# VH-VL binders against Jasmonate-induced protein homolog, part 27

Target 1, 185 residues: Jasmonate-induced protein homolog, of Atriplex canescens (Fourwing saltbush) (Calligonum canescens) (p42764)
Amino acid sequence: MASTQAMGMTEQQKKSVDEMVEKATNMGVNVQAQNSAVVSMINQTNVSMTFNENHNWSGSVVGTGYPKSIPTKQSRQFIHQGDAKDGSQGAVVYYGSNANGEPCGWLLAWCAPTNVTPTKPNRVYVDCGAQSKFDTISWDTIKAKLDVGPATTNFTDVDTETTIAAGVTSTGSFASVGAAFGLST
Key: E = the ipSAE of ESMFold2; O = the ipSAE of ESMFold2 at other seeds; V2 = 0.75 times the mean of E and O plus 0.25 times the DockQ between their complexes.

## First folded at step 12 (VH-VL; framework fv_iluzanebart)

Design s6 (from t1 with light chain S30Y; at its last look DockQ between E and O 0.55; V2 from the best seeds 0.75)
Fold by ESMFold2 at other seeds, look of step 12:
Structure s6 (fold): chain C 185 residues (1-185), chain A 121 residues (1-121), chain B 107 residues (1-107)
Amino acid sequence: as target 1 above (185 residues)
Amino acid sequence: EVQLVQSGAEVKKPGESLKISCKGSGYTFTNYWIGWVRQMPGKGLEWMGIIYPGDSDTRYSPSFQGQVTISADKSISTAYLQWSSLKASDTAMYFCARIGDKTSTHAFDIWGQGTLVTVSS
Amino acid sequence: EIVMTQSPATLSVSPGERATLSCRASQSVYSNLAWFQQKPGQAPRLLIYAASTRATGIPARFSGSGSGTEFTLTISSLQPEDFAVYYCQQYNNYPYTFGQGTKVDIK
């Protein structure tokens, strides 16, 4: 068995992230999004997830805002409109539970510059684990990591057996962000 | 002025533990990712993983997950690579390297000199 | 993971001539690509990042180009100190994989 590939981004995580990027792309095209991050998130845990908080480095959510909940095995979307200079840069934290019923959190951050260039690409950062991990968030630290981060990433917290994967791509005049919030097996 | 200085060469037997170090100076150590790269004799470069010393956020290559431990002690500006039980196949040169910040590079811009680890019976 | 494939494995070039090294990614890495030089017994040295941006202190004879899945490193006029192994590396996805290297030998 190829456990090394499963310990990185699994085949199911890749598929889920790709599906969420596609959902975000379709939404962004339909609403003619510009200078925005269109974000689609799927809850692959066993309980509903609840919105905890957001952070903005640049831009703000538009429309109906951040989904208050993400029911198990369902996806939800939002649009984060960028500022003229620095584009869309933000983060969200959702709470839920692991397989043992312990409180856990999932953090997704993104950077979608107004103009993507080789030195200012789209980026994501992810984290997950015990809910207490998110009691004291250093947003400056997350920004520093995000600013040099990849366009596709995943993380698994061994203690809580939670996992998260995300990817971002450019689509015309907006960025499509897909994320999968889940449990490791 | 910015430097990464690694610990000296090691000669070990299979089954022994080992912890090698990488000390940063000339910059704010806690604000940059540090990575580890393996080079087996006569072979290319392999990305092992990275750590953000400011909060110990650690990300591993799947090939090295569970095989090594990457850690840091920010109080002495030092990152570590550790094995609990060495194998002969761990014989290699090991480099640490820093990823630049948003105002410079997004790649490994500063490298340590390397630590040669030899594991033989 | 993203597989980086370099060609040729070995390139024989005379001093003063142009060398062109290729790097291909198994999927798009956009411009999240770096080039490194490594001489025997030494650490790698960053040459190019962001596909085409020269790192500080790197001579103008080194240039990078490409995006997506195909990239090149060009050395416009080889100097004696340029005979080394060259690696590309993508930093679009963890793990940040390297190509297997291209050795540039004197002809």
Scores: ipSAE 0.815, ipTM 0.908, lowest interface PAE 1.1, mean pLDDT 92
Fold by ESMFold2, look of step 12:
Structure s6 (fold): chain C 185 residues (1-185), chain A 121 residues (1-121), chain B 107 residues (1-107)
Amino acid sequence: as target 1 above (185 residues)
Amino acid sequence: EVQLVQSGAEVKKPGESLKISCKGSGYTFTNYWIGWVRQMPGKGLEWMGIIYPGDSDTRYSPSFQGQVTISADKSISTAYLQWSSLKASDTAMYFCARIGDKTSTHAFDIWGQGTLVTVSS
Amino acid sequence: EIVMTQSPATLSVSPGERATLSCRASQSVYSNLAWFQQKPGQAPRLLIYAASTRATGIPARFSGSGSGTEFTLTISSLQPEDFAVYYCQQYNNYPYTFGQGTKVDIK
């Protein structure tokens, strides 16, 4: 039996994701990003979050790389440069803790094709929960889910009371990815 | 032959539990999302949630969160929808459906035949 | 939650004539939209996905158009077997909501 989990983005989550998409858009415009995903993440938990790992299906991070930490109630950004054929497709995992101090993880994955079409749209996948959930990740499984996933999604882990929401949209020649890492209410 | 075959019609009383099934065949069951869709008598279609049987990743519509449990047993290529305590308002037709993969559709491309659940008296 | 609104609720059309069904989303779903046909006592059948792409085996008389918030299903020459209820569904955001349906009746 799998853990019972809430689905559907709350109005608060929608606002947070929209704000992060806007921050990603502003950064992408400022640096004239091309064929890339500009990713903005906000930490809405009670402690600082630390970078654990990334995965690349296509493209790679540029500039100063992945934020090593995301302080509580703050946002951080990175740019993931796509390759010419398959665009930017990647994932990140951040660790933190829930309200009870239990170790937890948040996973964000995105697909930003070089050329967005009706049959190759932007997509996101999210997951969160106990840190042990992320001990051994099947990236092939996540890719399969991402490849047919939505452009806006969320997930809540009932056991740890963690939640995550994300959205992706096109802005000219780059994709803006916004994500909110948080605790459920 | 790709198909989803659902368990038979059920007649239940309020307060009883129920678990209905959806068996996939003709494809790699663990590599596709399976969703559940409710159709109340004379009404339209309602998306209840989906499961990825490969790792039991389960996502619910807010309207159904806490009201039903979606699960799967990948060893027998079967997804399940279950209630711990049925209500008369659960009377409906329930469909399972598969979401296509990266090389096909991104929508519900294969549907089960439906399971009629009647909860009365 | 994205609300999908279909119009008209019912559409009376003579065989051989054109049927035009509308679907509106409460916010942009881009082209992440599908159309389904459901006949009495049957499961829905996928007609169109990605707003305008016909599913395998669907006759050319079915066509979809639109993007963003406004979508249309057109049946160019209605056949007797096309009298059914038609649903749109967005798959841009969980939950993947359906419209309430348009019933196409024989006039």
Scores: ipSAE 0.802, ipTM 0.906, lowest interface PAE 1.1, mean pLDDT 92
ESMFold2 (binder alone), look of step 12: mean pLDDT 92; pTM 0.942

## First folded at step 13 (VH-VL; framework fv_iluzanebart)

Design r1 (from t1 with heavy chain T58P; at its last look DockQ between E and O 0.04; V2 from the best seeds 0.00; counts 0 for: pae E 15.6 > 2, placed apart)
Fold by ESMFold2 at other seeds, look of step 13:
Structure r1 (fold): chain C 185 residues (1-185), chain A 121 residues (1-121), chain B 107 residues (1-107)
Amino acid sequence: as target 1 above (185 residues)
Amino acid sequence: EVQLVQSGAEVKKPGESLKISCKGSGYTFTNYWIGWVRQMPGKGLEWMGIIYPGDSDPRYSPSFQGQVTISADKSISTAYLQWSSLKASDTAMYFCARIGDKTSTHAFDIWGQGTLVTVSS
Amino acid sequence: EIVMTQSPATLSVSPGERATLSCRASQSVSSNLAWFQQKPGQAPRLLIYAASTRATGIPARFSGSGSGTEFTLTISSLQPEDFAVYYCQQYNNYPYTFGQGTKVDIK
């Protein structure tokens, strides 16, 4: 007897996001990050991903900057230092390919307020699909979605068979963001 | 006056298609997520999914992924819930609701009146 | 997905008395929790969001508390119009699940 499996965040995606959150947490603790988002991303596709673009609503990347590439089946991290008023709010876009070799993009956005409260929580937004989807991004639209978004989410693009999942949590004085960039097959 | 007005009750047979509507007025429709909620007879509320009409970005509950289509036509400030092939188990009340602005954060602050869908032979 | 469990299923209370409704999440939802009221034949109405913030126009007799996995809605002095079904909903994690409801009946 065959059954149709429900789409959405799988147990494997949840496990991967949790691992990335843990890696971000360990980095943030070790460097005594404060008022920052520590971001860990795993590339679960079959090719290397390359950095395309970032956007900042508040704060900025520190240290050696955004990873220029994320090798297949590996993770990379960066620290985004927040502003005293609005914390760390930013986004990154990475490019890669789907199983058919078609150019694709993965977008991760986060909001990590300086002081997390019931009405100002940590939030994430994700998107993926054909690379052309990211040729012109409306950052105002992304911000509007992010401002009312959840702490964990996922998205699957049916046309390209790409998927992305992400989560954010507070760890003391910083936020830990974990993301998994992948294929839906 | 901010309001969501849903299309009228539907009586359908199994296997038929259906598209019900939710029209927003009194606010900028493209700036707010719209969600759909099912309530089966005598049962509680079930979150089905949401859409951001500004760029037609739907997000589904796993229980409803592939079961329904959530869409929007921003030119007429309307969101839709659609079935390609109805089942008797789809008999329920369906509500649309708006997620409030960033100051109310994630709350369904405005609800439509509901659309009763009855699917029977 | 996060399971929201409400208790009791039915609460019988006299007008003017206090009602206390419980909502438990299967994992932490921080303070990303809302409460809704629904009367027969009507759409739900938002009462509380962010666990404890009263929505506009909601009487002060409604209050919410809790964080993490344990949440409470309190109605300090029940009025005749408060006899309804009450739902909690978490919005911390996709999907944004509801509890099964607590019916508040007149004693």
Scores: ipSAE 0.348, ipTM 0.775, lowest interface PAE 4.3, mean pLDDT 89
Fold by ESMFold2, look of step 13:
Structure r1 (fold): chain C 185 residues (1-185), chain A 121 residues (1-121), chain B 107 residues (1-107)
Amino acid sequence: as target 1 above (185 residues)
Amino acid sequence: EVQLVQSGAEVKKPGESLKISCKGSGYTFTNYWIGWVRQMPGKGLEWMGIIYPGDSDPRYSPSFQGQVTISADKSISTAYLQWSSLKASDTAMYFCARIGDKTSTHAFDIWGQGTLVTVSS
Amino acid sequence: EIVMTQSPATLSVSPGERATLSCRASQSVSSNLAWFQQKPGQAPRLLIYAASTRATGIPARFSGSGSGTEFTLTISSLQPEDFAVYYCQQYNNYPYTFGQGTKVDIK
């Protein structure tokens, strides 16, 4: 009997996200990050991904900015410094292709409050699909979903066979965000 | 015991390539960012960029993006700064420095001795 | 980019006297501010990080203060070995910009 799973991460997705959270944690500890989100993303697709855009609700990227590309089967990282009041809240969109060569996009959003509480926890939101889906992004809609979102999540677009998973955890004075950008088959 | 040892002074002509090195010892090289800092004759310090050798992910100041290549070979605990075509204006002292330890958030705590690069016709 | 402005450009001080060096950031850098000392022909040396924390092995006569956009390095009783150029650096946001330096000379 076949079971339907509406919101669960696969075991492979859990492993990949955990590895990226660990990589983000290691980077954050090494640079002694404070009040920030340290983000690690792995490209599990068959082509290089390119940066398309970002959005900030609070805070901003520091250093040399968002990785311009993520080579296939490799990971890249950035640090998003939070504001004193609202912490780090932002999103990134990367473009690539699915197995059929169709242009696709992957969106990762995060919320890393300055002080994590039961009513202001770390949160993630993800989306993926055809590249045209990201021609008109409603950042207000994404923020609303992020504000009620969990600390771990995934999404699969059945039409393009793309998938994305992400997780966030607190590590001392910063949040570690891990994400896996991939194909469902 | 923690040291960064840089390669020796270089005298080059415009248009030549150059790769200078920074070797770390006495600590776990792949766990710390390495930065490069330029000091032009009679001038102050300029932050050029950094690399995390553990992931080979260089990041550049906008002023130096596309002007130099920062790389690392973690098997020999060495970071590099490289030019494909030197200009006379590249004449400067170049320092490498380690960014932070477990207590020194993002500060350059250990510096190499510097490499003088002279580019003249 | 965050511009770091140091003042004065040159400070003439007699040995045993107090020196006060200023550093101003074009936008808040919180407490992510370091001070370095550089003597001719030498690499810079970390004195202070996190605005006010003395680096290992730095004499107690060096102290730092400030947060946000305004920072001060104080040398409470100048020694002959303290005559050098001093740089501030912010590390709140890349690029980790330096101030232009303050030269502390013998008066």
Scores: ipSAE 0.006, ipTM 0.481, lowest interface PAE 15.6, mean pLDDT 87
ESMFold2 (binder alone), look of step 13: mean pLDDT 92; pTM 0.944

Design r2 (from t1 with heavy chain D101S; at its last look DockQ between E and O 0.76; V2 from the best seeds 0.73)
Fold by ESMFold2 at other seeds, look of step 13:
Order: structure tokens, then C-alpha cells, then sequence
Structure r2 (fold): chain C 185 residues (1-185), chain A 121 residues (1-121), chain B 107 residues (1-107)
């Protein structure tokens, strides 16, 4: 199984991520978010996606929690409130299917420090592929990658033809995270 | 002492395969991204891609996707860069480098000495 | 893909004088920027990361500044061992692109 991530976002992925960052920003401004990550995710696959798990390194979800489903071609949002010391650092996994109906998963992780500095920037990590890839997740490994990760990234799983892209930016008092869960086409 | 030690210079012909190596020592090899950087003769530095040896998570520059394979054998703390069919345009110096995994650095903090690959006639 | 553009291509400076190297990104990279030094026949060496943080063992005469799209490396009192090629690199987005380099020559 040859599973590799293509480097660099496509123009369509960049547009989708930018739109989701903008949605997250607008939501965070409207609710006057503080020391948090506001996360917006769009499902660009052909089926509804379902929430399967989360992980917290610091902080926790607030309000109505994680969207239980993301209908095809729609977006959903949540707010993850940060701890005083380490801010908002978490991950979510959503399950769906690829174009061939095979079960697949999409993982989004983010780091939004309480105080963003040049040496503690906002970061994201993404992964996707066959659902079985997510049966046992090493969260310590994800954290280690996230701790030196970029502000904008993508991954494509060649075997399942799934893809994911994400970006994060600071909006003063909170971080805006945008993600696109999709198929490679 | 943290080190990356690369395999020796190679002289090859077009169409031949090649796998060069980068061995890490003095640190926990599986906890750091290793990247590969090309420098063509008289030219600047080009980021080729990175691998996380702990789980073989590999990310390529679009310019190099499909042109090379980046891999690692964590049991011997070694990363690899390989070509299935070399071209004359692959003639270059190739460096491996480690990305710091701590908040103290997010850049290539340790570099190998380089491997000169010459592909001719 | 973010294009990193360095200027000037070559900078002629007398020892003891200040050298100022510029690096411009085609889009914002926040402070996710590093500077490297490469001497002939050697591997690059990390000088600055996070736009302005000196790497371990780098002399105080090297300093970095800037954020967003405009960055500067300054060598406050150029020493004979500082004649080299200098590269900037962004690590905000994959691929982590390098600038084309600025060669610092003896005037």
C-alpha cells in the first residue's frame, strides 16, 4: 500500500481552507471568543461524515460540542476553549466513505497557544485514509508532529483517494482554524 | 553529540537506480522529522520533502513527488533518498537535515555533510 | 507555493562593516522564517529561526527581524569567516521553500 501525501495545497484546497478560516473568524468575532480555537470544517465528499472521537492536549470543547455529523458539501463549526497555560490543543476524527464506498477517516489537529509568539505559533496537522488507519492512534506521535508543524498543510492518501487540507491564523484573541475534508480529484 | 552522517559520493549513468543514506546518532531518531535538500551545481537550496521515521509519515514537495522516494529504517536510525531511474539532471549535492521537534526550533537545526551524486554519459 | 525572493544577489562589504540582507515572501509566512549560512564545500548552518531567534552557538552579530512578508538578516560587524552565501527559508506552508541566496563577498 503506497500511501503518500502530496505537498502543497491545490488552488481549490487553498480557496476552501481560506473560506473555512473566514467562517471561523466571523464566528469567533460574533461570540467574542478568547484564548480559543474556533474550528470550521467543510465536508467535500459525497456522503455525510460522522464524528468518531476527539483528543485534548489542553482545553476542551464548549457550547454544543463537536458536530455529530457534517452533511455532504456543508460546513460545521465548534469552539475549543483553551487552558490558561497552554491554550487550545486538540484533535478530531470524522468518518465517511470514499468514491468507491470504502470506509475512510479524516483527522484534524490544531495547536493554538494562549500567547502566540514567533517560537510558539499556531499549528495544524492533518491525516486521512482508510478507516482502519484510525483504529489505534498514537496521540503522542501526533503531538510531536504538531509541535513543529506548519500553519497550513494538506495530505492525500493515494490508496483511498482521500484528501484533507487545513490552515490556522491568529485573530488577536483567538485562532481561526479552517479545514476541508475531501476526495482527491 | 547529535549527528547526521550521509553515505559517500556516487557516480552513475542515466537509467541506473540509486539509494543514498542518512544515519542519525546522539538523539532519539524516531522523534524528529528528517528532510532532504537538493543543491544543483552552482545553484541554491531546494526542499525535496520530509519523513517522520517513527511512523514513516512522508511529505513531498510537488516538484519532487513521483521523482524520488523518501524512506526510513528506524531500527538502524537511517533515512534514505532513492531514484528508480537517474537522469543527468539529477546531478547535485543532496543534504539530509533534521527539523527540531521542540519549541526551541522549527527549522533544520542539524545537517548531514552532503552526498554528491554525479550522473553522466 | 510561496516564493521567497532575496536581495541583493551579491553584497560586497568590507570587514568590520554592517551587512543587511533582505528576504521577501510572496504571501505572509508570519514569523515562520529561518536563515542559513553556507560556506563553499560545506553544509548549510542554521543561523536564525522564528524570524529573529538565534540558533545555539550563533554569534550575537547575527540578528534577524521582520514578520509577514518582509525579513532582514543583519551582520553588525562582518568578520572574515562570514563571507558566505545566505539563504532564507519559510516553514509556514509545505513545501518549505528557500530563497535563491545572497552571496556576501569581500569588498
Amino acid sequence: as target 1 above (185 residues)
Amino acid sequence: EVQLVQSGAEVKKPGESLKISCKGSGYTFTNYWIGWVRQMPGKGLEWMGIIYPGDSDTRYSPSFQGQVTISADKSISTAYLQWSSLKASDTAMYFCARIGSKTSTHAFDIWGQGTLVTVSS
Amino acid sequence: EIVMTQSPATLSVSPGERATLSCRASQSVSSNLAWFQQKPGQAPRLLIYAASTRATGIPARFSGSGSGTEFTLTISSLQPEDFAVYYCQQYNNYPYTFGQGTKVDIK
Scores: ipSAE 0.730, ipTM 0.894, lowest interface PAE 1.5, mean pLDDT 92
Fold by ESMFold2, look of step 13:
Structure r2 (fold): chain C 185 residues (1-185), chain A 121 residues (1-121), chain B 107 residues (1-107)
Amino acid sequence: as target 1 above (185 residues)
Amino acid sequence: EVQLVQSGAEVKKPGESLKISCKGSGYTFTNYWIGWVRQMPGKGLEWMGIIYPGDSDTRYSPSFQGQVTISADKSISTAYLQWSSLKASDTAMYFCARIGSKTSTHAFDIWGQGTLVTVSS
Amino acid sequence: EIVMTQSPATLSVSPGERATLSCRASQSVSSNLAWFQQKPGQAPRLLIYAASTRATGIPARFSGSGSGTEFTLTISSLQPEDFAVYYCQQYNNYPYTFGQGTKVDIK
């Protein structure tokens, strides 16, 4: 499998992630979220994205569940309720297409501990690329990477020219996760 | 117990290719990120990128993307740093380092001894 | 990317005295900050992670403090083996940038 190279987060990605974090914060405040991750995702690709799967290490989605689709240039949100011990830790995969019409996937994972401390910070992990990359996912591998990951990250798949960026911050009693699913072209 | 052992010093000419290695032992190699750090003569430390050998997931600093290739061969517990065409400005000490697990440090906790690369005409 | 700025560039200190090293981030890195020691001809050595947590085997005279954008490494009673270059590094955002270093010399 051809290796891919990560690229630095662009000014547009930074702005988009910050806007999604703000949307997540506003939603979490409005519903008085506690011990949860409020997740806001924007589709910056040219086609609608469809939900493929989720994974839970801790906690579960509440309300109406994961958005089944994210229309082009629109955002969608969900709330993932944490458990008492380990907070909210989960992942989602959405499918779409790149600029050439090739099937692609975007993966967002988050860790939002019940109590954020210097040694238990909020974390995110992202990946994207050809849809076939997501046919067999090792969730143990993603968890290991997430557990030591950053609070803000990005990835660009050079072969498909897909990109993803995400960030997480604490907002009182919940974490705000923002993500931008996009194309590098 | 846990070690990262790097390949020996290299003296090269501009335009030549080079692949230096970092072999891990005393732990499960595929379960930890390995990073590469450059130190130019008389200068500080520069983060180049990291790889997760279990699935070859690779993340680069923008300053080094396209300049080097980071790879791994998990069957021999070895990570690599590679240039397709060396420049004199690539003369530096190169370190590999492991990021600790959630039960240890979250930072570069184990370092290789360094590989000196000298590129001169 | 996040720029890490260390001060002073060089700190001259007598053995037994207190040394204070500063590290400033261009934007908040929360507590995702590590300190490393490097002696000539050697690899860096992890001293502190999570801004203030001492790595295994690091003497109690080393302590870290700070959060957000301003961080401090303190050596409470400098020993002869502590003369080295010290680097801070943030791991909040890729790339995981280092400061330029502070050299601690014998006065």
Scores: ipSAE 0.711, ipTM 0.885, lowest interface PAE 1.6, mean pLDDT 92
ESMFold2 (binder alone), look of step 13: mean pLDDT 93; pTM 0.944

Design r3 (from t1 with heavy chain D101R; at its last look DockQ between E and O 0.79; V2 from the best seeds 0.00; counts 0 for: pae O 2.1 > 2)
Fold by ESMFold2, look of step 13:
Structure r3 (fold): chain C 185 residues (1-185), chain A 121 residues (1-121), chain B 107 residues (1-107)
Amino acid sequence: as target 1 above (185 residues)
Amino acid sequence: EVQLVQSGAEVKKPGESLKISCKGSGYTFTNYWIGWVRQMPGKGLEWMGIIYPGDSDTRYSPSFQGQVTISADKSISTAYLQWSSLKASDTAMYFCARIGRKTSTHAFDIWGQGTLVTVSS
Amino acid sequence: EIVMTQSPATLSVSPGERATLSCRASQSVSSNLAWFQQKPGQAPRLLIYAASTRATGIPARFSGSGSGTEFTLTISSLQPEDFAVYYCQQYNNYPYTFGQGTKVDIK
């Protein structure tokens, strides 16, 4: 069988995440974002994705808010404005379907401190799977995982064959977050 | 005192199953990732995977996905590493370790003492 | 996955002398790097995290520096208990990966 069953990021996922980080960077530069996370998400599934919910540990979305849908093979962006003390820390959940038409969810969480330091880095956490996985979310549990999370990560749910990858980088006065919501098939 | 205490050394034959344990004490077990690290005789350290015992969220290194199962029983503060069919190449020292949260560290701050697994005919 | 490469493989040093150990990442890991010490028959112990921050209880003779792809562990005056194998590990990208180790031997 194909050697691509590993749980790490594929070359295509890395390219997609890098492209979304670049798109977030360009948007943040254009609007002169400050102390915020600029988030760009691409839907690499076969159906439109629908916004389900968000969570804020610090800061809040600005402008027109969270994209209510992300059309197939397209990207959408939002800006999450940080507070003075703790920066931008939040999460979003989008719903869609896998290749078999089963309802699924994708979760992206980020931490973008007001000032990035070696002991306060930018972080991401990701999850995906059956939609029922997201019926009851412990945000305290997600926060605990996010607080020790890496700058670049991925997850593949073997049962639903869904996958998600994300990365975050510091771009001047804001953080650029890129994510790819997809299928492992 | 924060501790991880692992089960004792194992001597097994190829094809046998095995489940080794790592018991945490002195901290809230469900709030920290626990990882497993392999060290083959005379070799370096290899990251195998991690589990968050609070919800059993499990992430594997690609090299170990499908080769072992990582699990936890939060009611007894214990993480596990298991094989369904051991091979001679599984002979190694296996460590569990906790990812610390104090000072926002991402590093393994507390290690178990190790479990030596020997697989031979 | 990010490959961590340590050099030298073995470093022969007399007690009281300085040891300098290098660790290179195949891609930038920012400052998300830790150093561990392992003595024979023992579990590793954390020395340094965030590239340069000493873990609790680690003597001041241990120091770390670097960011991005190049990192250094310095032991300013080797003590008899410092003869061990030293590993670097990145935690910027899953999966976390270790270097192959540098053995510090008595000369």
Scores: ipSAE 0.763, ipTM 0.894, lowest interface PAE 1.4, mean pLDDT 92
Fold by ESMFold2 at other seeds, look of step 13:
Structure r3 (fold): chain C 185 residues (1-185), chain A 121 residues (1-121), chain B 107 residues (1-107)
Amino acid sequence: as target 1 above (185 residues)
Amino acid sequence: EVQLVQSGAEVKKPGESLKISCKGSGYTFTNYWIGWVRQMPGKGLEWMGIIYPGDSDTRYSPSFQGQVTISADKSISTAYLQWSSLKASDTAMYFCARIGRKTSTHAFDIWGQGTLVTVSS
Amino acid sequence: EIVMTQSPATLSVSPGERATLSCRASQSVSSNLAWFQQKPGQAPRLLIYAASTRATGIPARFSGSGSGTEFTLTISSLQPEDFAVYYCQQYNNYPYTFGQGTKVDIK
């Protein structure tokens, strides 16, 4: 089974990310979102997650803002409205705990350009691990990685046994971002 | 000019360790992902994984996770590919390559010359 | 992981003629698709990225098209120096998988 843990997204992660993309799509369609990222996140850990911080390279959250918590095995959503020039580009960090009760963090970043083109596609970046990893975030470094990032990605931190996966698709006039915050064990 | 220069060919026995290198020059090494690509004799290209040398963020293909170690020493602008115990099936050409970003390229735009690794008894 | 399938495996074309190489992805990769040329004994070189954007210094006879799951590399007037193996690669999802290659033989 060790070889299956070396796979990219696990089957569960893939399904969870796809479900979150669908939730984001449904929300965006229902509110007729434009030039925005609609983000859906599921907490697949054993404790509630709490919002820590966000970062904006372009655009800002609208409506009720970032979910303050994501209950265990539940999902929460937000809409990040893009600006006219650079669309929606932002990040969020949520805190929770691993299976051993150690404080951990999960970071999701996205880029949803105003006009998606072959050279300006939707992108995601993810990271997770010990909570202290997120004490001093270099947002310039994350932006540089995000700017050449894929549409679908995952990461597992072996020390804390935390994992995160995310995907983004273009849905009409907005981007649908789905993410799964979890444990690798 | 922008270059990636790899270490020379290696002939090893099964069970031995090996670390091959890829030195970047002519650009800010810490700001670009570096990837490793395997090409077995007479076969195609296989994406092994990438590293962001600025913070050592490393992402592996599932087929290579736990089989090799990708690392970097940003102080000397060098990325590494390392085996703790070589197998005969590791015999291949290994390329490093950079993911471009400043010209809106998002693919491997600069390649090293390759390092031939031969593992035989 | 996304499987990239190239066809044909081998293509024999006379100099001056048109060559058409196909690449199919097992799921959509949008336009996150690159083409590479590899000559014997050399490293690959980037020809096309973003499905259809020619890399710097690549001759105009090379063009790419497609999006989603089906992509094409076209060499409009094949030159003797174009015999090589051509690979497509998707960079939509980690791992960034390659196709198995199409060998273009010059007659």
Scores: ipSAE 0.646, ipTM 0.864, lowest interface PAE 2.1, mean pLDDT 91
ESMFold2 (binder alone), look of step 13: mean pLDDT 92; pTM 0.936

